Miniprotein binders against q9bqp7. Designs and how they scored, part 53

Target 1, 240 residues: q9bqp7
Amino acid sequence: VPQNWFPIFNPERSDKPNASDPSVPLKIPLQRNVIPSVTRVLQQTMTKQQVFLLERWKQRMILELGEDGFKEYTSNVFLQGKRFHEALESILSPQETLKERDENLLKSGYIESVQHILKDVSGVRALESAVQHETLNYIGLLDCVAEYQGKLCVIDWKTSEKPKPFIQSTFDNPLQVVAYMGAMNHDTNYSFQVQCGLIVVAYKDGSPAHPHFMDAELCSQYWTKWLLRLEEYTEKKKNQ
Below, E stands for the ipSAE of ESMFold2; O stands for the ipSAE of OpenDDE; V2 stands for 0.75 times the mean of E and O plus 0.25 times the DockQ between their complexes.

## First folded at step 7 (miniprotein)

Design Ha50
Fold by ESMFold2-Fast, scan of step 7:
Structure Ha50 (fold): chain B 240 residues (1-240), chain A 91 residues (1-91)
Amino acid sequence: as target 1 above (240 residues)
Amino acid sequence: SAEEKFAEIIEELAKVIEEYLKTGDPELLKKIEELFKEALEIAKELGNERLIELAKLALMEFKDAVETGDPDLMLEVLYLLELAVIEAQEK
């Protein structure tokens, strides 16, 4: 149990649209700050087992591809993920247009993979938008807030070559989603309540993406785990 | 070899646990328990104290994960199983 428990949901807020909502999705820029990001907290509080499995995966890939091949592979995976997020932001934002290069990636598999998910996404409220938890002192940059099958969700888009090699990343993703959710629900730049999460894992070969829906109860369970990770981060920084 | 058979059973166990995390299907719990029993029996036959230790710890964590419904505890089980595979394949 975390010592500094704080609620994930804000009882003063609703997921109902209100008159103060802008006509276009919010995109609040992430300010450079000393306050830690969600990704930094998670990276600095990985378990010994998580670190070991990540290192094992890295060594296996180096054995298969060589050191230069692994560096090229990693760079390409990063670039593809970045382009996938840029393409999704453009698709979901009526004010942006896709670049020709991103349009080619749209046809290459990842966007094809998520088509069946995208048709159930509507009412976009925020895209690539900064959140800050003023009380718990952390920040983040979320991918998307929109209705999925009628429920307002924090949506996180992930790319994968195959389901298994990124177990650590996938399981930390629920923590990332609820961290963004809790921050947004208490951030004065936003007026609405989010109680659900959605992690969408897209595949390079165009195979149907796997949606991992998180209802309010599951979000509350992961929120407790996030608070423990945040507490661990704070203690490590304090005793550094 | 017994070491190869151990690794095969652990890899299948990890796969079934991963599927359980996605589906929540209680039928998979019975299969997981059977695979743990097979893994422990092989570890004992090998007489490798480290493998026996890792398999027992993984089973204890698995029982706690099922009792609490905590998917993060189940993630710890997968990590212990990966360590067991590495130990079994160690020169």
Scores: ipSAE 0.000, ipTM 0.132, lowest interface PAE 15.8, mean pLDDT 77

Design Ha51
Fold by ESMFold2-Fast, scan of step 7:
Structure Ha51 (fold): chain B 240 residues (1-240), chain A 91 residues (1-91)
Amino acid sequence: as target 1 above (240 residues)
Amino acid sequence: SAEEKFAEIIEELAKVIEEYLKTGDPELLKKIEELFKEALEIAKELGNERLIELAKLALMEFKDAVETGDPDLMRDVLYLLELAVIEAQEK
């Protein structure tokens, strides 16, 4: 699939603020139609190696923790991830008044981990917002679009702890980010251009989060790989 | 109607999933699996291929989300369940 036929960036758009941009971050609801999500495409097109490693890790964890222990572990990972994303949306929404009863959640280890990253984040344009690529026909729900160190980025927040296979999926995280970016750049609900990505890996113990910045060239490279994954998904569904 | 019963089961399923996400209680996983089973059975009785497709996709992604701990997959599950309710309530 030639990248030139389906570019990640939209030449008709600018990353500069304009008078049409809302002062409130956008939160577009998911389109109520059955088309593939970014996460579904990625999960359904995992390489044989990725599937093998995941199943091997799962069996080792079950052997170590037991069936119930494994379920408890995955439930805890889920809960922590959900709370982390909710806290970040609350922190980054300038119009949300934090309730006193929930303030304690904002001081989790993961939130402490990202404090130094948050100081470099400004100009929030979208939070927990749906994107759709109208031509390539896929959807996604992105975490955040904001300026990081002066550059407009699709920002994806990740949690990490030992063991890491659940929480840190860096091998497909860049694909997820560029898929959201390409969709947003071609979604009529948005008027601006995003050319950079940021994956922020937060740590449970509060140690400083690691930012993985993706410039325009790197995003273009991962976009080509995302197009291949999307093509693979489409062919699998066509043949079924 | 059978469509109303399907919507009620899916709404209950979504509530239990939200409770699971709030509490992390693994015992709720058993109830979630039972509700998916009931929803799929009703969809099959209705003979509605779209509802069968949505219920199967949601169940498969729910299992993947639980196994991987991926909150993005679980958000997709909730999205599919919302679509199923809308589909069941339309003529």
Scores: ipSAE 0.178, ipTM 0.616, lowest interface PAE 5.1, mean pLDDT 80

Design Ha52 (at its last look DockQ between E and O 0.78; V2 from the best seeds 0.00; counts 0 for: pae E 3.6 > 1.5)
Fold by OpenDDE base, look of step 8:
Structure Ha52 (fold): chain B 240 residues (1-240), chain A 91 residues (1-91)
Amino acid sequence: as target 1 above (240 residues)
Amino acid sequence: SAEEKFAEIIEELAKVIEEYLKTGDPELLKKIEELFKEALEIAKELGNERLIELAKLALMEFKDAVETGDPDLMRLVLYLLELAVIEAQEK
């Protein structure tokens, strides 16, 4: 049980999304305070086993590609991820805010992969928007808040070259999503609450993306795990 | 001004990171590390604790991003650099 328990959901906020589709998705800038990001907390609190598996993977990749080849591979993964998120932001943004759609950004296997998911996405409330949890002292940049199949979700878009058919295959991504949810639900910049999460794993080859829907119950379970990771991070930082 | 020089270094750093993301050139990694060191030195000379903190955080997250291959961390690095430029220009 977390020592510093805090609710994921805000009882003061109504669960009913105000039916007014905001004409423009929210894009809250990150605050300038040096507060740990969700991604930093998760990275610094990986288990010894997770670190070992990652290092083993890295060493294998270096043996296969060489050191320079692995750096190139890593840079390409980052670039593909960036371009994918930029393309999604462009797709999900209102037409009036569309800077010239770089048509080249839309021509990717990852964009093809998510097309069937995008059909079920509506009511975009936020895109590439910062969230801060003032009480728990963490920040994050969430990809999207929108309705998926009529349920308001924090949506996290991921790229993968390998199939991830199960939510367990998404590593710490469920923790990231619920961290964003908990922050948003208590961030004063947002007037609404989210109860669901969605992880979408897009594939480079254009094969159908895997949606991993997280209902309120599953979100609450992962929230407890997130709080434990945050406590571990806080303890590690006090000892440094 | 020292603030302008800091902003210039961070802007160069962002460009070099973007070039690294495109090319994977290991020499660009060395340049990135050098630019971060220069930025930190200038931030210390300015006595701007916020700039020092942002630059340290960005460097740490950059190293972590390169080690883990996490694109979200890399996006955060670029964002922190943008914040650092804004912070340097507002004073």
Scores: ipSAE 0.078, ipTM 0.539, lowest interface PAE 2.3, mean pLDDT 85
Fold by ESMFold2, look of step 8:
Structure Ha52 (fold): chain B 240 residues (1-240), chain A 91 residues (1-91)
Amino acid sequence: as target 1 above (240 residues)
Amino acid sequence: SAEEKFAEIIEELAKVIEEYLKTGDPELLKKIEELFKEALEIAKELGNERLIELAKLALMEFKDAVETGDPDLMRLVLYLLELAVIEAQEK
């Protein structure tokens, strides 16, 4: 049970759209303050089993590819992830810009993988937008806020070479989503809040992506786990 | 100024990282770490705690990204570098 509990939802905010809300998706830039990011907190508070599994995977890859080959592999993963997110931002923007952008950006298997998800996405409110939790002192960069099948969600796009049909197989991704949600709900740059999350796992070969929807109850459960990770991170920082 | 030199090094660092993403050249990793070290030294000479922490975090996140292959970490590195330029140029 976290010692510094804080609610994920903000009672001063409505989950209803305001009539005066802008029609253009928000893109809040990263804030000036130096505070830990969500991804940093999660990376620095991995369990011993997670660390062991990651190190084992790394050593197997190095054995197969060599050390320089592993670095080349990771650079390609980074490039494809960057291009995937650029393509999604372009597709989800109000302007039709597909022919005006790099058409090779749209030819990835990852983009094909998410097509069936994208047709269920509407009402985009934010894209690649910074969030800050001023009370709990963390920041993040959320991928998307939009409706998925009629539910307003923080949506996080992930790439994977292996199928992840269950939310449990996405490890810390649910914590990442709820951390963004809690930050956005208490960030003065936003006038609305969200109560649901969505993790979309896209596949390199174009196989249909797996959506993992998180309702408010599930988000609250993961929020408690996020608070514990944030608390653990803070204690480790004091001892470094 | 030293703040302008810090920002210039961070902008060069982002450029070299983008080149690494495109080419996969392992020698660029050595140059990237060298540029991080240079930026951190300038931040320390300035006595600017915010720039020191940003440079340390970006370097640690970069090493973790390369070791894990997690694209979210690399995207975060690039955004931290953008923040570092903004912070160095605002007075």
Scores: ipSAE 0.299, ipTM 0.689, lowest interface PAE 3.6, mean pLDDT 83
Fold by ESMFold2-Fast, scan of step 7:
Structure Ha52 (fold): chain B 240 residues (1-240), chain A 91 residues (1-91)
Amino acid sequence: as target 1 above (240 residues)
Amino acid sequence: SAEEKFAEIIEELAKVIEEYLKTGDPELLKKIEELFKEALEIAKELGNERLIELAKLALMEFKDAVETGDPDLMRLVLYLLELAVIEAQEK
């Protein structure tokens, strides 16, 4: 049990729609101090095994693609991720004025991959929106909060170029989702409760995206692990 | 003004990062680091804690992104730079 344990869910909040809810998805800008971000905490507290596996993967890729090929591969991963999230925000937000953007952004294989998931997404409440945990003092930028198959979820969109999403996705992805969830549930800029998560892994070739749904119990289990990572980050910071 | 110069440097930084994303050119990484240093120095001269924190976090996330190849870290960098421009132009 982490020393700074705090509940993921807020007993004062409901996940039920309220008549006072805004007509358009929320897009709260980052407020207050930016220390630390969820992604920063996770990167700075990678286990020795995670660091080893990452380095082994990098060496294997360089051996396969060459130094220049690996650099091109990595920069393209950043570019495709950026375009994918921009396209999703445009698709899910009727109030966004992204019409001036190239229509080719909306026709990628990654967008084809998620079409069947998007059919089950409705009631979008937040897009590309900042969250902060007022008590645990961390921040994040979440992709989407919407109903997936009738359940309100923090939804995280991921791109994958390999067929095996479990091998490509960092084991920290569920931690990222629950960290955003816990922050939103205790952030005064939001009034609703999220109890479920969804990680959507989209494929470059347009193969059907793989949804990884996380119910409330699974979210609670990952929340404890996130609290331990946050505690580790805080202790490392004190010792520097 | 110093705020205008800060915004200009951050906008140039974002453009160089976009070029790096398209080309993978390692020489651009050196330019990006120099632009971050310039932006952080200007933020410190302005005495604006908000801009200092945004620039510092963006630099740290950028270094982590390049080291890991994690696109989520790079997306956060671009978001933080856009926010820094907006904040700098609020006066």
Scores: ipSAE 0.637, ipTM 0.864, lowest interface PAE 1.4, mean pLDDT 84
ESMFold2 (binder alone), look of step 8: mean pLDDT 84; pTM 0.797

Design Ha53
Fold by ESMFold2-Fast, scan of step 7:
Structure Ha53 (fold): chain B 240 residues (1-240), chain A 91 residues (1-91)
Amino acid sequence: as target 1 above (240 residues)
Amino acid sequence: SAEEKFAEIIEELAKVIEEYLKTGDPELLKKIEELFKEALEIAKELGNERLIELAKLALMEFKDAVETGDPDLMRMVLYLLELAVIEAQEK
């Protein structure tokens, strides 16, 4: 149990549509004060086991691909993830018109992979939007807030190459989602409440994406774990 | 002005990072680190604590992104640099 607990949900907010809600998805820039990001907190508080597995994976990849091959692979991973998120933002923005260049982004295997998930996504409220938790002092950049099968969710899009070992911990992905959720629920730039999360893992070969839905209770459980990671980060920063 | 020079360096830094993502050229990593160093020095000269903090966070995220290959960390780097340009141009 964290020593400085704070609720993930805001009892003063509702997940129902509000008349004051904007008609277009929000894309909020970060507010003026700068604080640590969710992604940094998670990376700086990886378990010894996670660090060991990541280092071992890195060593094996360098042995297999060579130093230059590993750098090329890493660059391709970043680029594919970036393009995938850009394509999804375009698809989910009702007001966007497609140009010839944009069509190429929409043809990837990753986009084919998520088609079945996208059929159940509607009511988009935020895309590539900044969140800040003023009380707990962290920031994040969330992918999407939308209804999935009628439930308002923080949705996080992930890419995966089936033949390779994962370089990200799936355990940390739920923490990332609930960290964004808790921040958004207490961020004055937003008026609604999110109680559910969704992690969508898309595959390069176009195989059907795996949705990992998180209900309110599961989000609360991961929220406690996120608070512990945030506490560990703060403690480590003080001991520098 | 120092504000204009800071914005120009951050814009160049973002472009070099984007080029690194396309090419994987290790020489670009050296250039990126040098540009971060220059940006931090100018931010300190400006006495702008927000710019100093943004530059430091972006550098830390960049180092972690390169070490782990995490695309979310790299997205955050680019986002923080965009915010630093906005901050520099506003004041």
Scores: ipSAE 0.400, ipTM 0.760, lowest interface PAE 3.0, mean pLDDT 82

Design Ha54
Fold by ESMFold2-Fast, scan of step 7:
Structure Ha54 (fold): chain B 240 residues (1-240), chain A 91 residues (1-91)
Amino acid sequence: as target 1 above (240 residues)
Amino acid sequence: SAEEKFAEIIEELAKVIEEYLKTGDPELLKKIEELFKEALEIAKELGNERLIELAKLALMEFKDAVETGDPDLMREVLFLLELAVIEAQEK
């Protein structure tokens, strides 16, 4: 049990829409507070196994591609991820600005990969939006909050070259999702409750994306693990 | 103004990072580090502790993103740079 335990869900909030809810998805900009982000906390507290696997993968890639080739490979991964998220934000926005944007973004293999998932997504409440946990002092940038198969979810879109059919293959992605969820549930910029998560792993070749749904119980389990990672980050920062 | 010079350097930094993302050219990494150093010096001249912290954080996260290949971390670097421009422009 973490020493600084805090609940993931807010008993004062509901997941049901009400008349005061905005009709346009929220897009809160990053707050002007300099505090750690979810991605930074997770990167700085990687397990020994994660560090070992990352270093082994990196050395294999450098051996195959050379150091410059490895940098080109990673920059391409960054670019593809950025474009994928931009395309998804455009598709899920109600104003249909898609007709005036580059059609080639919509024809990528990653977008083909997620088509069957998108059919089950509706009621979008937030897109590319900042969350802040004022009590636990962290921030995050979530991809999407929407209903998936009738359940309000924090949805995280991922790209992958290799199949990820099991949630255990997504490394820290479940922790990232619940960290955003806990922050949003306690952020005054939002009025609703999210209790479920969804990690969608999309593939470049257009192969069907793998959805990893996280119910409230699973989210609570990962939330405890996230609190431990946050505690580890805070302790490491004090000792440096 | 010094605030406008800071914004111009950050905007150039963001463009060079975007070019790096498109090309993967390792020579651009040196240019990116030079621009971060220049931005940090301007932030110090402005005496704005928040801009100094944002510039330092963005540089650290940029280096971590390149080392790990983490696209979420790289996306956050770009958002931190946007935040720094907004902070510099608001008096």
Scores: ipSAE 0.347, ipTM 0.739, lowest interface PAE 3.3, mean pLDDT 83

Design Ha55
Fold by ESMFold2-Fast, scan of step 7:
Structure Ha55 (fold): chain B 240 residues (1-240), chain A 91 residues (1-91)
Amino acid sequence: as target 1 above (240 residues)
Amino acid sequence: SAEEKFAEIIEELAKVIEEYLKTGDPELLKKIEELFKEALEIAKELGNERLIELAKLALMEFKDAVETGDPDLMREVLWLLELAVIEAQEK
């Protein structure tokens, strides 16, 4: 149990659309105050088991590809992930912004992979947007907030090379999502409540993406684990 | 100005990082580290704690991204560099 427990949901907010909500998705810029990001907190507080598994995966990849091959492989993962997120932002933004994007971004296997998921996504409220938890003092850069099958979700897009997925994406993805959710629910730049999460794993070869839906109860369970990781990060920072 | 020089180095750094993402060329990693060190030296000479913090955080996250292969860390590096340019131009 975390020492500094704080609720994930804000009782003063609802998930229903407000007539005063903007017609264009929110894109709040990164705040000027540098405080720890969700991604950094999770990276700096990996468990001994997570560190071991990551290192073992890395050694196996280096054995297969060589050191330079491994660097080339990971640089391509970075590139494809960046392009995938840019394409999704373009697709989910108002139609006027589609003309500003490279057409090649819209034709990848990853985009083909998510087509069946995108059919169920509507009511986009935020894209590539910064969130800050004003009380717990952390920041995040979330991918998307939209309705998935009628439920408002924080949606996190992940790429995976079938058959070689990243181990870290498997372990902390739910924590990342609920951290963004808790921050948004308590961030004054936003007026609505998000109670569900969705992790979408897209595949390079275009095979159907796998959605991992998280209901309110599951989000609450992962939120407790996120608070413990944040607490560990704060303690480590004080000792440095 | 030193602020302008800092912004120019950070912009060059972001460009080299994007080239590294496209090519996977390990030689670009050495140039990236040199540009980070130059940016940190300029920030320290300016005595600007904000720019020093942003440059250090971006370097640490860049190293962690390369070490782990975590694309989310690499995306944050690019965001931190963009923020550092904005901060330098507004001070």
Scores: ipSAE 0.623, ipTM 0.842, lowest interface PAE 1.5, mean pLDDT 84

Design Ha56
Fold by ESMFold2-Fast, scan of step 7:
Structure Ha56 (fold): chain B 240 residues (1-240), chain A 91 residues (1-91)
Amino acid sequence: as target 1 above (240 residues)
Amino acid sequence: SAEEKFAEIIEELAKVIEEYLKTGDPELLKKIEELFKEALEIAKELGNERLIELAKLALMEFKDAVETGDPDLMREVLLLLELAVIEAQEK
């Protein structure tokens, strides 16, 4: 699908803050009418290399931990990811008071890992919010839209622990971010435009998180790749 | 009512998934699958195509999350279950 026919940025929208913009972060609830989610599209269109690497990692882990041990390991990954996102939503929410915050959030390895990134985050516009691309018919749930070092970004928070965490979709993270961005820019529930992305990889041991900033040009490049994945998903669905 | 029973089963399913996340107990995976099957049968009895599709999508995404270890997919499963409860309880 040609990028020029489905641009990531909406020419009718400004990235400048308006007086009409809501003072509290948006949290549009997820809705689903048989249209695919970004995570589903990416999972169903994994490359042969990604599938091979995932299966090899899974078999190695099962050999080491046993099937039950592998299930226990992955459940902990889910739990830590869920807790991390809940903590970040709480920290970034303007309705959360210092006295109401969980004291243990300050002692979490993942939260410690992102402290230097959070110092540069302000002007939160959306948290745990659903996006829908009305023309391309896909949905997503984005983590955060906020200014990072003065630039309005779709921010995606990732957790990582050793060994190298293929299971956290590290290969497709840029595609996920731009898919959310393109959807938000064409979603009538939102009035602003986002042109930048940020992927933040946080570490369990508290070592400093790695920010991966994506400027407008890089986002446009990944948008083309996302459109190809969406097309592949649509074609695959027709043949099922 | 059948719609209330559907919502109750989905709420129990979400609770058991939360327990699985906290404990890592593989026996809970079998219970989760049985609860999904029960929810799907109730949705079919209701003849509600939207509830059937929501339950199917949640099950498919749950299986994919467990296979891939993708925490974003698991978070989406929990939200789909929340949506299914809301849909069943609204008239």
Scores: ipSAE 0.509, ipTM 0.815, lowest interface PAE 2.1, mean pLDDT 83

Design Ha57
Fold by ESMFold2-Fast, scan of step 7:
Structure Ha57 (fold): chain B 240 residues (1-240), chain A 91 residues (1-91)
Amino acid sequence: as target 1 above (240 residues)
Amino acid sequence: SAEEKFAEIIEELAKVIEEYLKTGDPELLKKIEELFKEALEIAKELGNERLIELAKLALMEFKDAVETGDPDLMREVLYLLLLAVIEAQEK
């Protein structure tokens, strides 16, 4: 075993249901601190290939839409994604506290797109909830933890605009999911073990969403890649 | 024999995908989908659960890559096909 090996799964935890498990989904707020977020680590450790592809996409969009058009497009894509996540949180939560439902947003194509996936989602444990890895010292905000087809998953909701070219960065999406999973499995605010991931790509036109299921073996493979990215981030920070 | 047939279908699939990336010919999309169907049928005949899941995941990512034009998704498709060939040949 390598000296600095950190497992994604916590041997002290069971993946079986516990009577003490909360009946209401957890929503732990993300607190600002000097500990890096998953998003920050991934953004600061992009490969040369990822940087090239992102820059190529940006230049193509600017050529097509103009500088102002590109800014408007990017802002709208971000807003649509944010609203989609807000709608899903509302749909999956049995209680409304401070957020009002947006009727128009609940009727969006993205929500229509995920209906068949939502039919297979139950036992919601966490929604828009903060995670922190106690030992590796990183934080994140995950979308959802729930059972998908009977298996407890970290679920990440993505939006796609079919008619327009854009970069989804699938390499980072699986890394993001396993980073959240590893953090949650080692976070004292949570009592359960998650071993599977699910990336759901929803479509603006309401076409059926594509679920990308990640079993325990695949999660372990991506976890190794995430640890390398985290190590790279830590090394770069020491040299500053 | 079935493992060799699977590898041959996946190799043809990868070549057609690369040709599509080079030419943008939409007629190749139908051939790619048909080759995925053949690969899935062979994977089921082999009774290898991992091959079935890798082929399904590759098809899903391929459809997303075509819809979005995302080169990262297309590279992941090619990677998943490589994993499927390795899995089939090692068994």
Scores: ipSAE 0.000, ipTM 0.099, lowest interface PAE 16.9, mean pLDDT 76

Design Ha58
Fold by ESMFold2-Fast, scan of step 7:
Structure Ha58 (fold): chain B 240 residues (1-240), chain A 91 residues (1-91)
Amino acid sequence: as target 1 above (240 residues)
Amino acid sequence: SAEEKFAEIIEELAKVIEEYLKTGDPELLKKIEELFKEALEIAKELGNERLIELAKLALMEFKDAVETGDPDLMREVLYLLYLAVIEAQEK
């Protein structure tokens, strides 16, 4: 049990739309002093298994591609991920920009992969938006908050190749989602409650994306694990 | 002014990062690190604690993103640079 336990859900909030809710999705910038992000906390507190898997994957890739080939490969992964997120933000924004002349040859497979998921997504409330937990002192940049099959979710879009390049983050994806959720539920810039999460893994070849839905109970379980990672980060920071 | 020079350096830094993402050229990694260091020195000269903090955090996260191949960390780097430009331009 974490020493500084804090609830993930806010009993003062509802998941139903309010009349005061904005008609366009929120895109909140980081407001004040920079504090540790969810991604940084997770990266700095990787488990021994995650570190081992990352090192093993990296060595295999370098052996196969060479050091320069590995750098080119990873930069291409960054680029594909960036383009995929930009395309999704554009698709889900009610303000359609016809200036979207995305170079889709490299990311067309990922967009095709998520088409069946997008059919079940509606009521978008936030896109590429900052969240801050004032009490626990962390910040995050979430991808999307929308209804998936009628349930309000923090939605995280992931790209995948075989072999999977981000093995170290695969096991932390649920923690990332619940960390964003807990922050949003206690962030004064937002008025609603999110109780569910969704991780969507899209594939380069266009094969159907895998949705990993997280109900309120599962989110609560991962929230406890996130709090332990946050405590570990804070303790490591004190020793520096 | 030092504020204008800071904004120019950050804008160039963002462009070099975008070029690195497209090409994977390892020579660009060296240029990116040099631009980060210059941006941090200018931020210190300006005495703006928020710019100093944003520049430091962006550099640390850039190094971690490159080492781990984590696209979420790289996305945060670009966002922190965006925030630094806004902060420098805010009168």
Scores: ipSAE 0.511, ipTM 0.800, lowest interface PAE 2.2, mean pLDDT 83

